# Designs tried in a protein design chat: VHH binders against Apical endosomal glycoprotein (Mamdc4). Part 33

Target 1, 160 residues: Apical endosomal glycoprotein (Mamdc4), of Rattus norvegicus (Rat) (q63191r268to427)
Amino acid sequence: SHHMATDFETGLGPWTQLEGWTRNFSAGSMVSPAWPHRDHSRNSAYGFFLVSVAKPGTTAVLYSPEFQGSVSYNCSFTFYYYLHGSEANQFQLFVQAQGLNTTQPPVLLRSRHGELGTAWVRDRVNIQSAHPFRILLAGETGPGGFVGLDDLIMSNHCIL
Short names: E, the ipSAE of ESMFold2; O, the ipSAE of OpenDDE; V2, 0.75 times the mean of E and O plus 0.25 times the DockQ between their complexes.

## First folded at step 22 (VHH; framework vhh_7n9e_1)

Design j1 (from f1 with S110Y; at its last fold request DockQ between E and O 0.72; V2 from the best seeds 0.75)
Fold by ESMFold2, fold request of step 23:
Structure j1 (fold): chain B 160 residues (1-160), chain A 121 residues (1-121)
Amino acid sequence: as target 1 above (160 residues)
Amino acid sequence: DVQLVESGGGLVQAGGSLRLSCAASGFTFSDNWMYWGRQAPGKGREWVSFISRSGTYTAYASSVKGRFTISRDNAKNTLYLQMNNLKPEDTALYYCAKYTEGSWTHEFDYWGQGTQVTVSS
């Protein structure tokens, strides 16, 4: 029933269903020009973020835990992402209804691509679902690029 | 303009196989996640499967998992659905689709005319 925020500083939090993403920090990887010099949550070279480590051109995926459905509440998801070093970087956000009675495709709420500069970009989506749901975050890193996430924040209206 | 043209449907005996194709044009195919859906007579649309832009991530509805395989060939701008061990309940019009960002009920997604699959005992 309460606010869920993951800054990756002490682990993955509830984001334990993933493939091709790993937790890391800038100071250990400053050899790569595409990586951020600092994370978002601490604005520090030693602050942690989540980075796509799938081979370039392959898809990394990350699922939220399952949230309850309800049309009576407005669940909001705020997130920070970083796309730099390649025009072929890709990031998508889907909402996938869960449960035995659901027949709809996942819903594409955000699609971002390419080079977005050397700054973490903030975005926010509002989610309503009659069924339990999960958020799917997908990243594909272009050659020499970086796709990263930090500060994944679910509002109080998003109920586990 | 976006065009999606499905083919490969037909009449098949239960237990048989079909491969569906979807030829795409009018957009950058390799930049888009794609999906297959189906619609049985008198029923609403049902999601079947989706696939990431690179083809390296796929997911399936529980009713078809283990029997159907989605794939794509980005050089040919073509989406595929391999359908094995077909059952009468798989009888439907099958359509491929392109996502539109923010289309909560899929009302702005693009889909083709579909290809009919009929599975007989």
Scores: ipSAE 0.690, ipTM 0.869, lowest interface PAE 1.2, mean pLDDT 86
Fold by OpenDDE, fold request of step 23:
Structure j1 (fold): chain B 160 residues (1-160), chain A 121 residues (1-121)
Amino acid sequence: as target 1 above (160 residues)
Amino acid sequence: DVQLVESGGGLVQAGGSLRLSCAASGFTFSDNWMYWGRQAPGKGREWVSFISRSGTYTAYASSVKGRFTISRDNAKNTLYLQMNNLKPEDTALYYCAKYTEGSWTHEFDYWGQGTQVTVSS
């Protein structure tokens, strides 16, 4: 079984369209106690994750590659996020269909706000689109806060 | 309760400009993405532009890109749409909407009554 899974250990994988995010790890890079001490995929101080480096109040965006549309198959997206150090932290997941002039704007499937502690939080969304689509992951930090991503996993029914 | 009130619409000649405003209340405006939509005569609603909570990220429908600018003033709980080089095809009822977490069945959770924009040739 083949699926698109990115743990950021060796690179960004297909998640190459980004602004305000950087690939990093804990060991030797921690500048605040709010910084992730370990990644999720390896549970290691030397494991890599994605973290927003945009200034507080600036939106960081990350786009997936384009996936084929499908209304018949159960495409799902599992991901882990980290929100710590500020109540003003925000993470949001959008799905944008290729048809940019549709009657609907991109769909906001998940929105998280605030301080969630020092743990990586698991989430999963189902994605159904009649048209080709991309996933948009948006993060915005509050002062002293950090927003991180790790282990972005598409199910087998999500087709590139 | 969430309330959105649009204003600034009117009659304008082709090539002219208008600036729409949307006054928001009943929710934490500065924590929410917002968007503008419109509905032309005989057509369904279509999205025009959306903006992140801080205003640092924006996007536009291809039909208005380069002519319209979305912005916001979080201190005033107000969303704006600057419309330049207006065309008769831009004639529509314009409405603002709160970008709320939902599902594929949810077009938008909250929107205003709209403001009419009419562009004459």
Scores: ipSAE 0.831, ipTM 0.908, lowest interface PAE 0.6, mean pLDDT 93
ESMFold2, look of step 22: ipSAE 0.620; ipTM 0.848
ESMFold2 (binder alone), look of step 22: mean pLDDT 82; pTM 0.828
OpenDDE, look of step 22: ipSAE 0.788; ipTM 0.894
ESMFold2, fold request of step 23: ipSAE 0.631, 0.679; ipTM 0.859, 0.878
ESMFold2 (binder alone), fold request of step 23: mean pLDDT 84, 81, 83; pTM 0.840, 0.814, 0.830
OpenDDE, fold request of step 23: ipSAE 0.790, 0.804; ipTM 0.890, 0.896

Design j2 (from f8 with L103T; at its last fold request DockQ between E and O 0.80; V2 from the best seeds 0.77)
Fold by OpenDDE, fold request of step 23:
Structure j2 (fold): chain B 160 residues (1-160), chain A 121 residues (1-121)
Amino acid sequence: as target 1 above (160 residues)
Amino acid sequence: DVQLVESGGGLVQAGGSLRLSCAASGFTFSDNWMYWGRQAPGKGREWVSFISRSGTYTAYASSVKGRFTISRDNAKNTLYLQMNNLKPEDTALYYCAKYTEGTHTWEFDYWGQGTQVTVSS
């Protein structure tokens, strides 16, 4: 079995539909103590992650590729996020399914906000959709804050 | 209690314009993404558009893209939908909605009572 896992070490992988995010690392790139000191995948100052570069109060968005729908087997999405430097930091995870002839509204599966410290936070959601779907990851920084993403991992039941 | 009250609907000729409003109360409006949906006669609910907390990101259903504009005024706790170049197929009851997190379906989101939009040929 094969699953889609993106650690951003060599690129964006299939997560190429993005606005307001950039792939970066810590060493030589920190502009603030709130900047991630290490990535999650390699726990390294030279390891790569995604970070929002949108202005504070501006939403950065990242879309997954389209996955096939599955009624019988749920797929799961495991991810790591970083919210530090501002209580106004925000993160939301949506799933949007494409029906036969109509697009369904994005469904909010996860919403996080606030100051979570200098650690990458692990989260996991189960995704069930009878129709093809995409994942939307949205981040918004508060003043002086940073929102990061790393290690976006789809389970084997998530089929491209 | 969450309350959403839509207004601004009415009868308009094809090619005309309407601006819908949704007055929100009972929750922190500025902390929530919002969206519009609609239900045409004899059809199920259809997604129209959604907007981020700050209003800096929006997306639209293909059927309304380029014609409708979603916006919000967080100071007034109000969501808007500017509808231009209206078509008869836009005839529907238009709903304002607030998300309920983690349900895997939008049916449990909070919906207003809707405002009727009728577009004549």
Scores: ipSAE 0.885, ipTM 0.936, lowest interface PAE 0.5, mean pLDDT 94
Fold by ESMFold2, fold request of step 23:
Structure j2 (fold): chain B 160 residues (1-160), chain A 121 residues (1-121)
Amino acid sequence: as target 1 above (160 residues)
Amino acid sequence: DVQLVESGGGLVQAGGSLRLSCAASGFTFSDNWMYWGRQAPGKGREWVSFISRSGTYTAYASSVKGRFTISRDNAKNTLYLQMNNLKPEDTALYYCAKYTEGTHTWEFDYWGQGTQVTVSS
């Protein structure tokens, strides 16, 4: 089967929202001046993205489905994020090993902070985990700021 | 540089409570997710709990969920672990930790020297 890609155009796909993220689009809700004018996947005011709607300083968390272990770095995760309107915006990406035989905490693969302008920023991580795992995406919005996610893509070597 | 100093350990009867503290310095505490881990005699290290930089998101290892509570005071650069209903299997050296970005293992994170918790029957 093909890689797992989530552009949020028809929902959250396989991702589970724990708290503080919602699917929205630019023209449907101009919540703040920092609101993206266009999404990334369709470059459209009507294309959908995830936005943090947690109170400023409150952590929004999103989990992937569980993937089988990947120790060879064949599994990669590509994503687009948006940090605008505040120097206090924060975004973190963790990998949490699953199952009874794991003893380590979620491990931090990416941390981004501050103001990155009005463009969506692309990044990619390679996943290495001896155990089944989930990806944890965390965002915190600073005052007047905005934290967004779009186009979450797991390579076809990331096995469910 | 980065310093993490744990305190509050001691000897306690099973069913009792302790509160651990971790004083942090040498980095911007309020910008960092933090965690507690422990190491029982003759065992490897085991994570206990972690907490977001704001303190609004927490998670726990299944062995301590419902009994332990992680918290932080960013104004005092201090991380806490409230441990209730302690059991003999909670006997361990407890340490706090600061993440290092970009690794797939906690081996490169910063750890304190730890505080000993001993739970007697």
Scores: ipSAE 0.635, ipTM 0.856, lowest interface PAE 1.4, mean pLDDT 81
ESMFold2, look of step 22: ipSAE 0.599; ipTM 0.845
ESMFold2 (binder alone), look of step 22: mean pLDDT 82; pTM 0.828
OpenDDE, look of step 22: ipSAE 0.819; ipTM 0.902
ESMFold2, fold request of step 23: ipSAE 0.629, 0.617; ipTM 0.847, 0.849
ESMFold2 (binder alone), fold request of step 23: mean pLDDT 82, 82, 81; pTM 0.823, 0.820, 0.818
OpenDDE, fold request of step 23: ipSAE 0.871, 0.774; ipTM 0.928, 0.883

Design j3 (from f1 with N32H S110Y; at its last look DockQ between E and O 0.78; V2 from the best seeds 0.72)
Fold by OpenDDE, look of step 22:
Structure j3 (fold): chain B 160 residues (1-160), chain A 121 residues (1-121)
Amino acid sequence: as target 1 above (160 residues)
Amino acid sequence: DVQLVESGGGLVQAGGSLRLSCAASGFTFSDHWMYWGRQAPGKGREWVSFISRSGTYTAYASSVKGRFTISRDNAKNTLYLQMNNLKPEDTALYYCAKYTEGSWTHEFDYWGQGTQVTVSS
């Protein structure tokens, strides 16, 4: 089965960076011990990931393309995030569906905050939507902390 | 207990302005994204705007974009909605809300009682 996967090794893929995120890697780029030492997709110091470079208290925002919803089959979104160096770190996942005549309010499917260690954390959400939808990934970095993203994977039932 | 108290609504002529406030208590306001919604007579709840915890990111429904401005004062635990160039179709009960994780039904931790905005032609 085919699915849309973005590992950030060559770019953002279909994702739209609005503000705050940057594609980077570890080797030669570490500015703090809290910086990821390796990416997730390649487990390499030279592998790329997204990291929030927004000032503390500023939100980094990333949007997916519009996906077609399905009620019959479960679309799933698997992703890896990195929260280290500050208890004030925050990562949130929203899904916003477009109704027939109106845009639905974003729903908060995942909210993580704090210090989660030096490991990439795997997470997965199931998306059941009768309407087209977009995913919003928001990161906010606490002082001295880092918020990272890698390996954004849509299941084959998420139709682009 | 979580409390959200909206104020600032009223009757205004088309083209006029109002500024809504939402006083929050019972939770750490600065840790949460906040939401404005509205419900017009005979219609369901409609999304208006949301704002990130720090206020650095905002978004708006297409129907209000360019006319409404969401903001917050975390020191005062207050959410605001500046509404300019109001139209009759903006008539609704306006609610502020705190997000709840995990809901597919647009559930929020709490909705206020709302403040009525009526825009006359």
Scores: ipSAE 0.783, ipTM 0.886, lowest interface PAE 0.7, mean pLDDT 92
Fold by ESMFold2, look of step 22:
Structure j3 (fold): chain B 160 residues (1-160), chain A 121 residues (1-121)
Amino acid sequence: as target 1 above (160 residues)
Amino acid sequence: DVQLVESGGGLVQAGGSLRLSCAASGFTFSDHWMYWGRQAPGKGREWVSFISRSGTYTAYASSVKGRFTISRDNAKNTLYLQMNNLKPEDTALYYCAKYTEGSWTHEFDYWGQGTQVTVSS
């Protein structure tokens, strides 16, 4: 019964990138004044995080592995995100039921917009799915802005 | 108030094509992800496709992938579904929908009255 945690220090872990996200660090590639000076997991200019590199107005997406369905109130997903430098920054979190017999649309659990300052913001969602599922994370960077992710943690009751 | 009005349905032979439209009003259309669903007689609602607010990310149910194309025109507040190589099992009432945050069963999503698509063999 172990956490699944991804701090991006050695790669994407079990997450897959579908265009528009990349792993980077603060000191190695400062591409705008909104760029975080330090990552979250290591509090270091050399600690890694995931950044949206999609052109402004273009959607970046990231997928989790498939988790077993559960009628469990303890399956939770904790994550840190960074939205700074533009009021047009966007972040969405979907849960999508999986499998050959699923007919449900993805569920929008979180939608965040705009400018949140120069600190990483913690959030948590509880996942209630009778079917196997994946988490979809979408980011969209506004002009001059920055959208980042770090420390993606699934609780012990979220079963692969 | 949020309004979604579908159009473009009709009767078509198998192998044919239709283009559906969804006119949106009462909200800032370009700020929202949108989706198409369908409902066949005696069946529950089935997801067809969704699209990001910019239109640059799309995904499809496996039953329609490669045959259907979702798109949007944010200047016209309109969502589209191009349906090619239609099959009798595509017969359904097609509706467009707007997401509501935290609606696990979609009971609080907004959806229109739908437009009927009938595919004859």
Scores: ipSAE 0.632, ipTM 0.859, lowest interface PAE 1.4, mean pLDDT 81
ESMFold2 (binder alone), look of step 22: mean pLDDT 83; pTM 0.831

Design j4 (from f8 with N32H; at its last look DockQ between E and O 0.79; V2 from the best seeds 0.67)
Fold by OpenDDE, look of step 22:
Structure j4 (fold): chain B 160 residues (1-160), chain A 121 residues (1-121)
Amino acid sequence: as target 1 above (160 residues)
Amino acid sequence: DVQLVESGGGLVQAGGSLRLSCAASGFTFSDHWMYWGRQAPGKGREWVSFISRSGTYTAYASSVKGRFTISRDNAKNTLYLQMNNLKPEDTALYYCAKYTEGLHTWEFDYWGQGTQVTVSS
């Protein structure tokens, strides 16, 4: 099946609302020992990913565009994250649906924190929404740590 | 056990201000994003604002943006909501909430009992 995928190799794709994240790569750009040596999509030192550039303890936030989903069909979101170098690292995934009259609060679907090693971690969430929704990806870097994102993949039933 | 106790509500005239507080206990407050919601008479729960664990990121419903300010004091385990230029449509029971990782539905880990805010015209 066809997926709406953002691998950050050429840009942010539809993920344009960016606060505290930056697109970067490993080669010649490492500012911390916790920095990944390779991206996930290309497994390359020159492959791009998102990294939190916010001060330690400051939240980096990325919002998706508005997606259409269905309660009847399984919209899913697959993504890869990187948490290394600090037990204070944190990554959270929220989904916020827009109701007919009011916006619902974000629903926390994933919360990860700590030191997870020197590897990109795959995760997947199912999103069932009767209303349009946006995804909120939040990162907080601990001292000396690294928080990264790569390969954000929406399933076919998630319509932009 | 998780406890959230809201306070600061009351009766105010339109254009007035209130500051709500939410005292949290039973969990590590500074590790969690916190939320304010409200429920007006005859209406469902409405999202008002949320704040990141460090307080460095905040967001607001369009209906309160520019008038309300969410903040937190992690040292005091307290969440705040400064409400300025209040309107009759802001009348509601205001809740503070802690989220838990969970399902794709409107789900909160815990809600307080709420504090009543009534704005007269």
Scores: ipSAE 0.688, ipTM 0.866, lowest interface PAE 0.9, mean pLDDT 91
Fold by ESMFold2, look of step 22:
Structure j4 (fold): chain B 160 residues (1-160), chain A 121 residues (1-121)
Amino acid sequence: as target 1 above (160 residues)
Amino acid sequence: DVQLVESGGGLVQAGGSLRLSCAASGFTFSDHWMYWGRQAPGKGREWVSFISRSGTYTAYASSVKGRFTISRDNAKNTLYLQMNNLKPEDTALYYCAKYTEGLHTWEFDYWGQGTQVTVSS
């Protein structure tokens, strides 16, 4: 089985950090009450995850590599996110069609906000795009809060 | 009601500039990513640019990058598009838009009625 999975334990994998995300681990920064006590991939204070470090009210963004078009809804993206410490935390998932002559805007598949507790939350989207595409993950941290990502998994029907 | 009202269109000569505005009401403007689209005569709608809720992240269609600038003023609930070095190919009805979550199509996003931009050669 071939699929793309990124648990951030050895870096960003195929994902491109554009602005405002950093790798960290729970024990390395446990001075904040909102900081995750454990990552998701290893359930450990020493396992790594991405956290948004953009200034409060600014947008952190992360892009996938380009995938071939997927018209059958078989391409799925599973991810874990963490929103804690502020009611103003935000997370958005867009799919952006790629190509020389695309006219498509990025489309918004998920928007989550606020306080979701101290556990990592799993979500899954099925992706349909007639054109090659990238996934855009965006986080915006509220005051005193954190927005985190771990375990980004594309199914083997998502073709590079 | 979600309402989006575009203004600032008009007739300009190629190489000229216009600034479009979009007045938003009926929702918390500062909580939403926004975008501009356009529709030229005899063509389908096309994406122009989008902007994050804070205004700190922007992206552009390749046809307008370097010439157009999207911005927003969250205190005034207003989205802007500064259009410089306009070309006849930019002639279109310009729409601002608010996302609808969870669909793989922009058809059901909220659209304004648009403002006409006409660029003469």
Scores: ipSAE 0.585, ipTM 0.841, lowest interface PAE 1.8, mean pLDDT 80
ESMFold2 (binder alone), look of step 22: mean pLDDT 83; pTM 0.839

Design j5 (from f1 with W104Y S110Y; at its last look DockQ between E and O 0.72; V2 from the best seeds 0.00; counts 0 for: pae E 2.04 > 2)
Fold by OpenDDE, look of step 22:
Structure j5 (fold): chain B 160 residues (1-160), chain A 121 residues (1-121)
Amino acid sequence: as target 1 above (160 residues)
Amino acid sequence: DVQLVESGGGLVQAGGSLRLSCAASGFTFSDNWMYWGRQAPGKGREWVSFISRSGTYTAYASSVKGRFTISRDNAKNTLYLQMNNLKPEDTALYYCAKYTEGSYTHEFDYWGQGTQVTVSS
């Protein structure tokens, strides 16, 4: 079956950068001691991931393309995030549905905050929406911290 | 307990301005995106604007875009809504709101009692 998976190795894929996120890798590019030594998808110093380059206390925002849920099966979103170097780090996942006549506000599905160590953390959320929707990934970096994303995977029941 | 207390509403003429405030308590305000919503007479609730935790990302409903400005002061645990060029159709009970993690509905999890805004023609 077909699903949308983005590992950032060749680009953002169908994801839309609004602000704050950039593709980077570890080798020769470490900006902070909190910088990951390896990406998740390739477990490589030369593998790419997304990093928030917004100054501390500003919001990095990334949007998915528009999806539709399946009638029979729940759409799910699996992702890997990295929060290290600051207790003020935060990652939040929102779902924003397109109503019949109006766009709905972003609904908070997942919030992670603080210092979570030097490892990529796997998470998965179920998405239930009666209307077409987009995923919003927001990151805010604390002073001296790092907020990263890798391997964004939509399940087969998320229809693009 | 989460508390959201709106203020600043009133009666204004079309073209006028109001600044709403929302005093938040009972949760870490600075960790939460915040929202303004409104409910006009005989209509359902609609969202008006939202703002990220730092305030650097904002968005607006099409009906208020260019006229309303959402902002926040995390040090004061206060959310604001500057409303300019008000129109009669902006007449509504305005409330500030937030979600909690894991919400699977579009309904806000918390909102205040609201503040009444009435715009006369």
Scores: ipSAE 0.830, ipTM 0.905, lowest interface PAE 0.6, mean pLDDT 93
Fold by ESMFold2, look of step 22:
Structure j5 (fold): chain B 160 residues (1-160), chain A 121 residues (1-121)
Amino acid sequence: as target 1 above (160 residues)
Amino acid sequence: DVQLVESGGGLVQAGGSLRLSCAASGFTFSDNWMYWGRQAPGKGREWVSFISRSGTYTAYASSVKGRFTISRDNAKNTLYLQMNNLKPEDTALYYCAKYTEGSYTHEFDYWGQGTQVTVSS
């Protein structure tokens, strides 16, 4: 119901702090045979997604804005990812809380690797933080591979 | 079977430099993001920096940006921290660490015993 979703169809939404990622669509470029034939949000060759454009072996990064902490409810983050064309593809999700007096190391919540076929894969994390936090999404493309993101959805308990 | 062994600490004067090393074994080093932390006497643990598996992405705590550089040599299974322009406030036990996926705290991460850095005024 009430949530913040970024389907990349009109822009980046709140996901404006990035390096090595760009918006693109299936019919606009055939960069490699691993390129998805359709995006997730529209199931369309003309629907947009976020794709890693960093050189193979180079890390692409994407930061959320800072979300408020909560002790009452978890912030649920649902996302769709696409790993195809290489067994060396990598995707990681970190969360970094600000703490009251020292910055904590980012916490690794998800790590995905390799070849997952030609379908967008859904996953969800429940982020438990009493303190303000940021989400870091990292991708790394193997040779001939593709790493993509679409439909980044924060529940109504994820407050900017 | 994961082992992390830090070295390169010591006593230096303020303004000096040290290079820390972390020898890793018992896991595929090149498939893992790594980080450095430190703990000053009587204080909690503090994040220093982390580095992607390829070494192409790095990030630093604000207290060390511009003075410290994290790096890695995947052929030698070794993580490094170059520390320049050291200050007395950098005095701490420095440790390297390996992430454990799915933990909402760092209590299940693997970390070494640390190497002492002491910066005299």
Scores: ipSAE 0.531, ipTM 0.809, lowest interface PAE 2.0, mean pLDDT 82
ESMFold2 (binder alone), look of step 22: mean pLDDT 81; pTM 0.818

